# Ledger of designs, part 18: VH-VL binders against Cysteine desulfuration protein SufE (sufE)

Target 1, 144 residues: Cysteine desulfuration protein SufE (sufE), of Wigglesworthia glossinidia brevipalpis (q8d2j8)
Amino acid sequence: MNKFIKKINFIKNFSSCENWEEKYLYIIELGNKLSPFPEKFRKNSNLIPGCQNDSWIYLIYENTKKIKFYGDSNSLIVKGLIAIIFILHEDLKLSEILTFDVKPYFNKLSLTNYLTPSRVQGLSSISKFIKKSARCLLIKEKIL
Below, E stands for the ipSAE of ESMFold2; O stands for the ipSAE of OpenDDE; V2 stands for 0.75 times the mean of E and O plus 0.25 times the DockQ between their complexes.

## First folded at step 14 (VH-VL; framework fv_cilgavimab)

Design k4 (from z1 with heavy chain K30S A32V; at its last look DockQ between E and O 0.94; V2 from the best seeds 0.00; counts 0 for: pae E 3.9 > 2)
Fold by OpenDDE, look of step 14:
Structure k4 (fold): chain C 144 residues (1-144), chain A 121 residues (1-121), chain B 112 residues (1-112)
Amino acid sequence: as target 1 above (144 residues)
Amino acid sequence: EVQLVESGGGLVKPGGSLRLSCAASGFRFSYVWMSWVRQAPGKGLEWVGRIRSKYDGGKTDYAAPVKGRFTISRDDSKNTLYLQMNSLKTEDTAVYYCTREYYLSGYFDYWGQGTLVTVSS
Amino acid sequence: DIVMTQSPDSLAVSLGERATINCKSSQSVLYSENNKNYLAWYQQKPGQPPKLLMYWASTRESGVPDRFSGSGSGAEFTLTISSLQAEDVAIYYCQQYYSTPTFGGGTKVEIK
């Protein structure tokens, strides 16, 4: 289980940062809060395409049909960005994930103001991959 | 206060080697990308290369003119940036600046005073 | 690599008068996803290292006087000194960081 704070508290904390440096450090801190990534999920099928660093994401139902997000990257800052995206998707149903837009939150938090274009594109790739993964889970549910 | 202090410059013959150092202080060095920028006498600024933070993979990038000859490294425990220059050419003559890149953005917000490297026969 | 071209190469301006420096990039350095111009300006006084003056095309670095302003978007940018002071004598460089960093050739600003 990811050791994340609630979305609302994340937004408050991130917004309370005085400058980008503080936000940067907070992002790294969040990256360290990701649950360990199971090696059995470290497959090419879970590799996020278009990321500057090798990154993996896997979604799975656990226990009472709660969606568990697994993510990892060779970059800790990317792990932090993954963590942020996971936080933003908290408590969403699979069907809701398919239509969820993270961009308004990125804008609200000014998250993309100090990132390279490639990193910004990476965020988009992560979001898209999560949607794809959610879609696959939904299909599996319907078949079983 | 952020400080960057270059050292190791000097006179070297073509084909020779030289290692520059940059001592950093006043900030969390290990979290920051660092670059080298050089300036030939009476000329403009030229980006040489960069090294990313270990928290961002620690990869290096180089300008085409120095690729294969120069190597950038860092020792975070010593807050020091390095530039190993091999197979030096006369056109490598320049003041070499170490610069801090503002976090993940790509612009250089702090510069050292520079160290002069002269390549001459 | 993105090529940066500055104009003019040198500029002589009377004290208190406006100085205008132009910078053009071979391609746009505006990223559509965040609407940010990845363009910085630096000031280099004689015998000194460069100093960051402006970033994101128009944001002044801390401590930079308000007589300095940056404008432009996409591939054309301008640095303006509204009222040239003696301490402003320097070479100014633009730099893009949209991709691999590249600098303009510099513009030497002198007092007429």
Scores: ipSAE 0.846, ipTM 0.934, lowest interface PAE 0.6, mean pLDDT 95
Fold by ESMFold2, look of step 14:
Structure k4 (fold): chain C 144 residues (1-144), chain A 121 residues (1-121), chain B 112 residues (1-112)
Amino acid sequence: as target 1 above (144 residues)
Amino acid sequence: EVQLVESGGGLVKPGGSLRLSCAASGFRFSYVWMSWVRQAPGKGLEWVGRIRSKYDGGKTDYAAPVKGRFTISRDDSKNTLYLQMNSLKTEDTAVYYCTREYYLSGYFDYWGQGTLVTVSS
Amino acid sequence: DIVMTQSPDSLAVSLGERATINCKSSQSVLYSENNKNYLAWYQQKPGQPPKLLMYWASTRESGVPDRFSGSGSGAEFTLTISSLQAEDVAIYYCQQYYSTPTFGGGTKVEIK
C-alpha cells in the first residue's frame, strides 16, 4: 500500500459497509492504493499459482525490522483482495507470518459470502504464497 | 433505476452477420461483468457469453456453440455492451437478453427486454 | 458444464394452494469453503424477460413476496410458492453459478 492502513481501521470500515456492493467498491479502492510493483521482481518465481488472473507477490525488508509487501495483478479486484490480505498481516514478523491464519478474518468480515469459488480459492492461494515468500525471505536474509 | 436496452435484432439469412447493442444506465457499468443470454422461441434460457470488467482484466468467455463465431465487447465510455454475431445459423434464432452479473457472484440480477434475432433462409 | 434438470416440466395448481418446483444439478453447487449454494431462481412471465427471484438458493431478491421460498443444498433444490396467486403464472428457471452458468429447462406453473 502507498499509505499505511491500520488493520483495526480496515476491519471497522469493511464491517461498516451496508451490503456487498459497498464492500466490492471498497475492494476496488484498496487495489488502486497498492504501491507500484517493482518490475525487476515481475518473474514467474513470484507468480501466484492457482489464481485465475496473473498475480505476483514479493516480500522484502525495508530495514532490519520492517517488511514491505509488494503485490500486483492484471485484475484490480484481485489486487484489492491482495491488499486486504496484506493489511491482515500488519506488523507481523516473518516467523509470525508462517503461522498466521487469515480464515477467521474471512468469516468475521463475511468476505467470501458473495465470491465465486474461483475467487475464494484465490484468497487461499494468496495466503499460501505469502507464507512461501516469508519462508524464502527468512532463509535468505537470516535473522540475526 | 437500472436500465438495459437491447437493439440491433432482425431477420438475417444463414451465414450472415448481425451486431447487437445494449445501452446501460443507472449503475457503474465499468465495474461489472456483463453477459448475453438467449432464448429460442418456446425454449429455455441459454447463456451465450460474458465480458468481465476492466477491473478483472476484461476477459471474455463463450458457450461452446458460439465460440469462434460470436464476439462480445464493451465501451465503458458509452456504457454500451456489444455482441457481434458472425456465421449465423438457424439454431441461433432467439431473443437475446443483455444481463448484469452481480458483483463477482455470477447470478444475473438485471435483464433487458431482449431483441429478436431470426436466422432463416 | 454442470447440467441442471428441473421437474416437473409443467405444474397446474389451484389458486391459494402450494406449488413446488424441483431442480437438480449434475454436480454439487455447494462450495464448502464459504458454505454457499451457487443456485438462483428466475421467474419469466409471458412476453417478459426473466426476473431474478432467489439467489444463494434461499435468499429472496428485493421485492419478492414472502410466499416464495427456496430450500435445498448441494445438488437438490426446491422453489416453493406457499399460496399461488394469479400473477405467479410463469415459467420458473433454476440456474447454477458455481462455474460456467447453466439453466434448468424450466417449469411452467399454471392455474388448475
Scores: ipSAE 0.369, ipTM 0.814, lowest interface PAE 3.9, mean pLDDT 89
ESMFold2 (binder alone), look of step 14: mean pLDDT 94; pTM 0.954
ESMFold2, look of step 15: ipSAE 0.359; ipTM 0.811
ESMFold2 (binder alone), look of step 15: mean pLDDT 94; pTM 0.953
OpenDDE, look of step 15: ipSAE 0.824; ipTM 0.932

Design k5 (from z1 with heavy chain K59Y; at its last look DockQ between E and O 0.89; V2 from the best seeds 0.00; counts 0 for: pae E 5.4 > 2)
Fold by ESMFold2, look of step 14:
Parts: C-alpha cells; sequence; structure tokens
Structure k5 (fold): chain C 144 residues (1-144), chain A 121 residues (1-121), chain B 112 residues (1-112)
C-alpha cells in the first residue's frame, strides 16, 4: 500500500458501511491501495493455490522488526480480500504470523456474510499462504 | 428502485438466432453478477447462465443444455445485459427472465417481467 | 450439478390452514465455515415473474408476511404457510446457490 491503513481505522471504516454494496466497494478500494507487486516475484512459487483468479503473495523483511507484504490478483475483489488480510497482520512479528487466526475478525466484521463458499475458501487459502511464506522467511533467517 | 426490463423475444424457426436485451437501472450494474433464467410454458424454472462483474474476472457460466449455443455478455456503459441465442431448438421455447444475484451471493433478488421466445417451424 | 427435488408436486389446502412444502438437495448446501444454508424460496403467481420469498433457508425477504417461514438444514428444507390466504395460491420453487444454481421442480399450492 502507498500508506498502510491501520487495523483500527479499517475496522471502524468497514463497520460504518451501511450495506453490503458499500462494503464491496470499500474492499475494492483497499485492494487498489496495495503497493505495486514486484514483477520479478510474479512466478508460480508465489501463486496462491485454489483461487479461480491468479493471485500472488510475497513477504520480505523491510527492516529488522517489519515485514513487507506484497500481494496482487487479476480480480479486484480478490485483491481487496488480500489487502484486508494484510491489514489484520499489521505489526505482527514473523513468529506471530505463524499462529495468527483471522477467523475471529471475519466473524466480528461479518466479512463472509454473503460470500459464496468458493469466496470464503479463498480467504482461508490466502491466510494459509501467508503462513507458508512466513515459514520460508524463517528458514532463510536461520541460514543467514 | 431496481428495475430490469427484458426485450427482444419473438418467434424464430429452429436453427435460428435471437438476441435478448435487459435494461437495468436503480443499482450499480457494473459490480453486479447477472443471470438469465427461463421457464418453458407450463414448466418450472431453469437457470440458463450467469455473467460475473468484470471486477470479479468477468467469467460466464452456462447450464449444460445451452453451453456452446448461448452467449451472455454485458455492456456496463449502457447498463445492459445480453443473451445471444444461436442454433435454437424447439425446447428453447420459454419466457426468459433477467435476474440479479444479490451482491455476489447467488440467489436472485430482482427479476424482470420476462420476454417470450417461441421456437417453432 | 446439485439436484433439487420438491414434494409434493401439488397440494390443496383449506383457507386458514397450514401448507407445507418440502425440498431435498442431492448433497448438503450447508457450508460449515460460515454456518449458512445456501437455499432460497421463490413464489410465482399466475402471469407474474417469480418473487424472492426466503434466503439462507429461513430469512424472509423484505415485505414477505410472517405466515411464511422456512426451516431445515443440510439437504432437507421446508417452507410453511401457517394460515393460507387466497393470495398465496402460487407455485413455489426452492433454489440452491451453494454452487451452480439449480431449482426444484415446483409445488403448486391451491385452495381446497
Amino acid sequence: as target 1 above (144 residues)
Amino acid sequence: EVQLVESGGGLVKPGGSLRLSCAASGFRFKYAWMSWVRQAPGKGLEWVGRIRSKYDGGYTDYAAPVKGRFTISRDDSKNTLYLQMNSLKTEDTAVYYCTREYYLSGYFDYWGQGTLVTVSS
Amino acid sequence: DIVMTQSPDSLAVSLGERATINCKSSQSVLYSENNKNYLAWYQQKPGQPPKLLMYWASTRESGVPDRFSGSGSGAEFTLTISSLQAEDVAIYYCQQYYSTPTFGGGTKVEIK
């Protein structure tokens, strides 16, 4: 994202939407604010399995305490769902990402309220892929 | 106020083609998933196909009896849904309804009045 | 495709009495991750398009009278009209939206 939306502001803004159409448009807006995905990392190893649309995630250390999340999709709604999950992982350390559970936030926000089963499964796939990416970063950290 | 108005129905001989239109108003059409549902005279409802928003990939899905013969398209600048029907058969005779899927959920919350397509020799 | 089967094909019910319509799906339409039954009901009066009546199996659409209720879960569902009115004479359809949409064959409700 050019400037990352804080988790608290996301929860406030999403909760203030009057109906699902406003929530839908806000999800798309969040996706559009993601940082550009580095093209050199747009490869199969960063592709999220089980999505109907091509979607990518890449994690890298920005500094010793911060992890930069890159994400993209050729579907605007999926790109927005990726952005939401990134917001929920804000300020987490690598070890905390491995155990973080997004489901309580999905329930609190009724995020899955009108999504198809395929779309709900997509949220799970994104979360699982972030954990996979975090484990890969841990392996690299132990080597170096 | 959501409004869906179908047009383009009529009499066509077997093997012929026909194009249906559905004019939409009262909602943000470009973000909606849209479907066609048909009903043969005296029979039940049959889903024909769907087109997703281009913002969700623009995919189309079709019921088996029409796959390869029917094409759903949309013009978001005109708020219009289309059904191109080719190689028509007598069993395609039906009232064709334009429907909206409620906010990506898959059930149909708004229906047009329908337009009759009759395929006979 | 998920096959939807309705029963009975038709029923006749006296005014003010209860009408019960059954719908069975060939597989569960309950998604355990969100605990939602992907099942809708439609009412179609003579000469009119279908009208959405219920969604998520048991949630009434806006403007639908309280005498209409939906129940069931998984693969078996019921639409109940607790006190049949003359204007309730119609054909009723169930529809699943768990996957590719499919409709039941319809149940015609008539006054006895």
Scores: ipSAE 0.155, ipTM 0.741, lowest interface PAE 5.4, mean pLDDT 87
Fold by OpenDDE, look of step 14:
Structure k5 (fold): chain C 144 residues (1-144), chain A 121 residues (1-121), chain B 112 residues (1-112)
Amino acid sequence: as target 1 above (144 residues)
Amino acid sequence: EVQLVESGGGLVKPGGSLRLSCAASGFRFKYAWMSWVRQAPGKGLEWVGRIRSKYDGGYTDYAAPVKGRFTISRDDSKNTLYLQMNSLKTEDTAVYYCTREYYLSGYFDYWGQGTLVTVSS
Amino acid sequence: DIVMTQSPDSLAVSLGERATINCKSSQSVLYSENNKNYLAWYQQKPGQPPKLLMYWASTRESGVPDRFSGSGSGAEFTLTISSLQAEDVAIYYCQQYYSTPTFGGGTKVEIK
C-alpha cells in the first residue's frame, strides 16, 4: 500500500538533488506516500520515544509473509524521514532488520548534515524502534 | 532574490502591546523556519523566538525573557511572519530583525533591515 | 542555554594585517553523530543588519571573501581575517545552533 520507490532508485533520486532544498521537498513528497496509519495501531506502545514530534511505527506480516511498515507523525518532514527509513528496509527479513544499519546510507546521502541534533537523534530513535518492533514480531512468530 | 521587510515598530508605553510584521519574498516561505532576533541600542544580538514550518509541526520556541509575553505566528498565504508583543517592558527596546533559518539547520542566512521598537514612559 | 563568550571585546588591527576573533561555548556544539559543529559567524556593519559569514564553523557563505576563515571544533572557535580591509570594519558575532540559539557578545573590529 505504500507507494515507495525502490531503494536503489531512491538513492539515485536523492543523490541527484541539486541542493538541500530539493532534498527537503523530496522528503516531504515521500512522507505523503506513506500508507494511512491504522488508528487501531495508534497506541502508546507504538509511539517512538525519542522524537520531537509524536510519531508511531508498526510492523505487521501481510499476505506472503511480507512485512508491512506503518508509520505516522505530526510532522510531515518526520513522516518523510520515516518513509526513507522504510525504503531502506525494503525486502529485508525480520532477522535482517535486527542487524541492519541505516547510518552508512545516511552518511552517503548526507541526510544528517543539515538537521538539528534533535532531528538526527530522531532518526536514530526511529531505526531503533523498528528493530525493537521486528524483534517483537519474531518472538510472536516463534510462539505461534 | 530573498527579501525580508519588517514593519510595525514604534513608540509604546510600558505595559503596552505592539505587533510586528515581516513580509517575505523570493523563497518558498511556507517551508521555512523563521525567527525574530533583537538588538538593543548599542548592544549585541539576542534571539527572541522562532516558528517552524507547518510541514515540521509549526511549533514555536521563545527566549526566556519574552516567554509568556510574546507570540510568534505566521500566515503562509500572505508570506508574512508576525511578532505579537504584549506587556512590553523598557528592556524590550530594540531593533527587531526578521530572519530566515536555513531549512532545518538553525543558522540565519537572511535578515531584514529591522524595525525599531521603543518602550518608554 | 549554551553561553557564548567572545574575545576580545574590541580589536584594532592595521590594514593588511591579520585579525583574530575567538569564540568559546559553555559546552561543546559538536554533534558526534554527524561530526558537525553547529556554529555560525555573522558580520554587522554600522547601520546594517547582521550578515551571515560562516556556518558549520568553517564553511563560508556564498560571496564571502577568501580572507575570512573559520576554524575550531567542540567549544573553541576562531574567525580569522587574514588581511584586514577597510570594508571589514564591523562587529562580528558567533552563534551556536546546537540547541536554542545563542549569540556571543560580539567583537568590534576597527582599523588601527
Scores: ipSAE 0.807, ipTM 0.928, lowest interface PAE 0.7, mean pLDDT 95
ESMFold2 (binder alone), look of step 14: mean pLDDT 94; pTM 0.953

Design k6 (from z1 with heavy chain Y102W, light chain R60L; at its last look DockQ between E and O 0.89; V2 from the best seeds 0.00; counts 0 for: pae E 5.9 > 2)
Fold by OpenDDE, look of step 14:
Structure k6 (fold): chain C 144 residues (1-144), chain A 121 residues (1-121), chain B 112 residues (1-112)
Amino acid sequence: as target 1 above (144 residues)
Amino acid sequence: EVQLVESGGGLVKPGGSLRLSCAASGFRFKYAWMSWVRQAPGKGLEWVGRIRSKYDGGKTDYAAPVKGRFTISRDDSKNTLYLQMNSLKTEDTAVYYCTREWYLSGYFDYWGQGTLVTVSS
Amino acid sequence: DIVMTQSPDSLAVSLGERATINCKSSQSVLYSENNKNYLAWYQQKPGQPPKLLMYWASTLESGVPDRFSGSGSGAEFTLTISSLQAEDVAIYYCQQYYSTPTFGGGTKVEIK
């Protein structure tokens, strides 16, 4: 299970970092807190397109219909970025994920100010992939 | 204090090989992107290539003129950056600078003093 | 690759006068998603390695005198020295990092 802090605490912690290096290290730390990615989910269908590094995301309902986020990447910093995005989506219903916008948070944190255009695009790709995955889950629920 | 010290430059014949080293200190080297930039005598700056941190995939990029001939590597345990240059050409003659990229941004905030590589018959 | 073109190639300016260096990119280095210009300026004095002056087109590196300023957006940029000092004699380079790094050809600034 992902050992993430609450969204509000993440924002506070990230904002309290003294410089970009500290933020960078914090991102890496968050990446290391991702739940182990089940190998059975490491499929091309779960591969995020457009990422500089191979990255995978998978959403699943666990127990009391709580959404579990799985993510992994060949880049540890990207794992951290995935973790941040997961944190931002905490406690959201599938229907809410479809309309959730991460950009205001990225702007608030000035996260995109330190990244190459490619990395910024990667963040967008991750967000879009999560929405797509959520949509697929909703469809499955309606069919069953 | 951030320091970058290049070494390994010298005279080499065309077709020869040379390996440059850059000793880094004063910062967390293992997290840094590192690049090589060269400057031919009396000419401008030319980006040679980069190596990302292993925490960011560790991938390398090269400029077209050196692609396939040059290889950038790093030893994080020694805080050292390397440039292996094979099949050297006269046009590779330049001062080679070791540079640190500002995290993931792509501009170069620290430079070494450079080491001269002369390729001549 | 993005081609960077600087003008003029050389500039002679009297002490205390304004020096202006232009840099043009073959394509925009402004990223719409974050509204940042991926452009840096460097100063290289004789016999020395380049020194970073500013990044994001207009943000001065720490320790750089405020007589240096950067302006512009998209594909056209300007480095200005408001009052040229003797220690400012150098070659100045622009560099984009929107994609694979490329440098301008440099502008030599001398005292008239």
Scores: ipSAE 0.696, ipTM 0.908, lowest interface PAE 0.9, mean pLDDT 94
Fold by ESMFold2, look of step 14:
Structure k6 (fold): chain C 144 residues (1-144), chain A 121 residues (1-121), chain B 112 residues (1-112)
Amino acid sequence: as target 1 above (144 residues)
Amino acid sequence: EVQLVESGGGLVKPGGSLRLSCAASGFRFKYAWMSWVRQAPGKGLEWVGRIRSKYDGGKTDYAAPVKGRFTISRDDSKNTLYLQMNSLKTEDTAVYYCTREWYLSGYFDYWGQGTLVTVSS
Amino acid sequence: DIVMTQSPDSLAVSLGERATINCKSSQSVLYSENNKNYLAWYQQKPGQPPKLLMYWASTLESGVPDRFSGSGSGAEFTLTISSLQAEDVAIYYCQQYYSTPTFGGGTKVEIK
């Protein structure tokens, strides 16, 4: 699958960076590739609690099998970290997002080895917020 | 080769002001977190403050003894870090080092040679 | 702020003998989520700026001789020079970067 290859390509590209400076710049580039965050969804309900920077995530169901992830932050590094987490969730159904664990990927890539404790906690907060958002979408889907 | 060169040190009277500069080269300065660390003559190291990359929000943090008196700034177009020191006290007498924080990790992997600031009447 | 306490303040060691420097933090600098100790060691020779020796408590910076090693976890750490050389005469500082950076008071190492 092409979409599966995107996750595989991310892992390959990140792992092949020669040093942290290349990894840092790659993270920023990934964030810059995120779709523009729709301003109508820039609300407190979509604000990630516990982040040092203002950060938003919004999930919508584009069709019965495809979920669109929107994310933004006033920090380019945090925006890039959001993009990484989105890549890790590509092609997952809502129900699969609820049980998906990003920690094995964080460990495989040694992402947390380069971050302050507050940044590591921020990644956990992002992951938890995605699960919350997916749960809300599933509840709305069942009501329909 | 990473290089950090401080300048602007000198003799100043208590209550006076000085601005220190640090010229950086050999790395992508605009993405780096930068710190000032000082060392009083014959004494240990004391962190003064930091400035984050604007790509991480540009926040500054200061040690308690200098908060409200010192201001850290950066000019990414000139690859230069600044320390504006106001209301100087004799206990601010020290060699001031410009340092780079390892990207997002908080230890100091490169240090300049330092510039001496002497505050005396 | 996290207070860093080093001991001893000074140490005289014969050439070729082991030198041991202790560093204690007022609270743990181990972050359980990544299992990393946010602790660094620096060497400062006379008339020179500090030089990074190691980070993550025990990871040697490039070009640092393997006679230097770090150990400990949580709130108590040790820098060891297994066989002291003349060029190791310096002041050694520990530093935590778990939160707002703070340094230990330094340990001066001299030849006995």
Scores: ipSAE 0.100, ipTM 0.726, lowest interface PAE 5.9, mean pLDDT 87
ESMFold2 (binder alone), look of step 14: mean pLDDT 93; pTM 0.950

## First folded at step 15 (VH-VL; framework fv_cilgavimab)

Design m1 (from k4 with heavy chain V32I; at its last look DockQ between E and O 0.90; V2 from the best seeds 0.00; counts 0 for: pae E 4.1 > 2)
Fold by OpenDDE, look of step 15:
Structure m1 (fold): chain C 144 residues (1-144), chain A 121 residues (1-121), chain B 112 residues (1-112)
Amino acid sequence: as target 1 above (144 residues)
Amino acid sequence: EVQLVESGGGLVKPGGSLRLSCAASGFRFSYIWMSWVRQAPGKGLEWVGRIRSKYDGGKTDYAAPVKGRFTISRDDSKNTLYLQMNSLKTEDTAVYYCTREYYLSGYFDYWGQGTLVTVSS
Amino acid sequence: DIVMTQSPDSLAVSLGERATINCKSSQSVLYSENNKNYLAWYQQKPGQPPKLLMYWASTRESGVPDRFSGSGSGAEFTLTISSLQAEDVAIYYCQQYYSTPTFGGGTKVEIK
């Protein structure tokens, strides 16, 4: 998995931002911390539908039962948003991802206050895609 | 202090071309969406188009009346926004304002003084 | 595109009196997911560029006097100047940024 800041620390840091500009810059910073997206995963099947920018997500389920998240986008902002979503999914099991709701966190952080409706929709699309991917992994692993 | 200064306006004949520039200062230009808004003499405001930040894909959007004729670009190294206007029409006559969009929101929090473009035979 | 309609086109108000400007959008500019109205107000004084007054329908931009207030939600909005001052003579525009930006036709505010 990406070596991101811990969820709790992310929440603290994001909440400590004084204004949207600071949050915006922090999002950019987080986007830059995404692990390199393997080119072999850059397929249409991993393309997130509904995003304004081409974006890709791929999940790897390891034998240790840990999930590695890979994400990329033509938009660094979107990369940052992907990073945030990855952070929020920290330490979740595949089964937990299926029911995990990011919306309460978005509200808590006021993440969507200054985003266009389309961008907000993009966040939802990312979340849905992750759930779909998790489901596929569970099926593949014969857990479901 | 945020400052936007337009230049390049002038008189041009129909079918002609003109390139406007907007020099930006006082903020992190490269992070910001920028728009052009025009105002015909004695008329209201009309959005012309925008260019997103390179951090947000750098895509451009245009109003229907100018699509295919106008091109918005930016040089972040120079903190400059451009509006290339081709195939100009008389109805393109207006004061053209350079505007800053507030971080992904879509409203325009800073405006330049504008530069007048007159298209006349 | 969302069409913005302002009313009235022109308004004459006595000094110290209330000025009310209305703005309607052809569709709602309220986004349910964040409960934000993507609506801004601008002031344009003679010979000057527009100036941002209000965003998110009711949030005053920094430096904007308290006598300016924005209200409304969905597709109907109002800009109110509680006590018109001489320096408030201008044309006011509403603008939606829910989708592709569009402006209202403007309302000219003058002193009666």
Scores: ipSAE 0.830, ipTM 0.933, lowest interface PAE 0.7, mean pLDDT 95
Fold by ESMFold2, look of step 15:
Formats: structure tokens, C-alpha cells, sequence
Structure m1 (fold): chain C 144 residues (1-144), chain A 121 residues (1-121), chain B 112 residues (1-112)
């Protein structure tokens, strides 16, 4: 596979970190592994509302059955949080993205336990924006 | 062993300037949010401001009484936190503590011994 | 800003007796999405800098004795010293980190 860890391996690796410092560094590492964000999509329509740092998400079809997630942020920690949420959505179809609930994974990983309210709200904003992006893509494909 | 050592305190007249330094050791300084907290003689604790790690955009935040007069900076190559204080007032008289924030959490897990700043005519 | 109010301002307690320190915030510091109370406690002994005692309202920092406990939720919090020792003579501060950090005014604990 490419530079991302599969979902099940991510969950095991993150849970195996001994302390929050290791988890923090791992989040940064995951952000650094995201594909370069295409500059033609760095515009307001792809900007995530409710994040302290400027952050972008863009979804496109790579082929008829596979969706490519692009994400970026002017903060490496936020970029890492985006990467985690992308890992959780790996191999989902558009219709599955619309109904996918990330909260059980946040709870399982205790991801929010050490974050400020602004960072927790940021995770929610990322998740919500992915659903919005998936909905927009479905509408443009005349599926919905 | 985490250590934070402040320096640069002293006596200064109102309207003057002073720069404080905090030498950090025993942890990965460049990854950590750092804060200044002050304590006027016989008084309680007051947060002054923070600087975030470069991995979180390096942004600074300030308490209202010091906005526009104080500037926090850091030099990750020297593991050093700075506080530039301009337009000093007598109410800025305090012991200034260098503190670190625990990993995106907002509470202060390590404190320096403090350096005294006295603003008087 | 969230205003933190501590009571009492000072407290005299006999050795081995229970000390109770209260902290009230002007608005809730419980964040509903993660169910966490963004409240910390600090101890400042005479001539020393503050030292972290508690975070998330009730979690003891490493090395803090079991006689220290924290309780409360939302906007009202309590630090309890179950059996006061001589080394516990200090000023105690609460701090919220829900938003811009603010501290309570402090509670001085002395031996009666």
C-alpha cells in the first residue's frame, strides 16, 4: 500500500503508544505522510469551517469505485488529525461515507481525552466536512 | 529531568522595556507549547501569554492587560523562550514564571523558579 | 474570560484533620463532547514556584500523595486534603483550561 497505515494497524499502533507524548508525535508523523494537496483546490469552498488553523479537504474519484482524500493544514498537528480521520474512512464508498460514524473510534482510541475544546471541535468539523464533501460529490454525479 | 530557568529580571522605570529569557532542558522543547505566568507580590497567579510549537503553527496568545505591549518568542535551536516587555507599568511588577503546557491540554506541568521584575520610579 | 473564585481565602486546620478548598467558575468548564472537566489544581509552598497537583479535576499528578483528592464537575470543584501534614502548608490555586487560562485567587492553608 502507499505511505498510509491500514486502519487496523493504525488502531493497534496508536493504542500501543505508552503516553500522550508518543501519541502526539505519531499524529504529526501521520500528517507528514499525506499526499501533497493540489494547489488548484486550495480555495474557500474546500476550507473547513470551525478550525483555528486554515485547513482544506477535497474528495475526488480516483476511479469508478475508489475515492481519493486530499487534506492539508497550516498546522502539522491538525494535518495529522485529518490524516487519522482519512485512515478511518479508507476504502469506504460515497454512500458509506455519508452514514459512517467516527465517534466510536474516537472513543475507542480516547483521542479527545487530552485535547482542548477547540481541538475536539476541530475533529468534529473535519468529520462533518467530509460528509458535506461526499454529499456534494454524490449530487454532482446525479446519484442522490 | 525537566528544567526551566528564567533570567533577565530587574528594576525598570515606568515606560521602560525589559527582555526575559527562559532556558529549557530535559524535554523536546520544539514540540511543546510554552507560557509565561506572573505573580505580583502577595497576590495570586495571572497567565500572561503563550507561544505554540511550530508544529501547531507557532501562534501566540496574550492576556488582555499585556496585549500590544508584550511579545513572546522562542528559539528552538537554543531551547529558549523569550518575553519582550515594552511600555512597562507599575502594575507589571511581579515574579515572572516560565511554564510549559502539557501536550495540547492547557494546564501547566512544569514551572521555573521565576525572575522578579520591579517597575517603579 | 472565565472568572475563578476560591473559598475560603485562608484556612487553619489541625494536623491530621481534613482540609477542604472550594473553587467555582463563572461558567461550566465541562466540555460535553468529551465529558472532561478542564480544571487543574496547583500547590505553592512558601518561597517556591507553583507545582501541579491535579488535572481533569480529579486526576492526581505523578508523585502527589493519596491524601490529595479532587472532586466536582461543571462549575463547582473541591480539593480535599484528607489528613493534613506539616508539608502541606501552602497556597492552593485552581485553574481552568477550558479557554484562555485563568486562576482562582488562592487559598492559604495553615496549621492551627
Amino acid sequence: as target 1 above (144 residues)
Amino acid sequence: EVQLVESGGGLVKPGGSLRLSCAASGFRFSYIWMSWVRQAPGKGLEWVGRIRSKYDGGKTDYAAPVKGRFTISRDDSKNTLYLQMNSLKTEDTAVYYCTREYYLSGYFDYWGQGTLVTVSS
Amino acid sequence: DIVMTQSPDSLAVSLGERATINCKSSQSVLYSENNKNYLAWYQQKPGQPPKLLMYWASTRESGVPDRFSGSGSGAEFTLTISSLQAEDVAIYYCQQYYSTPTFGGGTKVEIK
Scores: ipSAE 0.344, ipTM 0.801, lowest interface PAE 4.1, mean pLDDT 89
ESMFold2 (binder alone), look of step 15: mean pLDDT 94; pTM 0.954

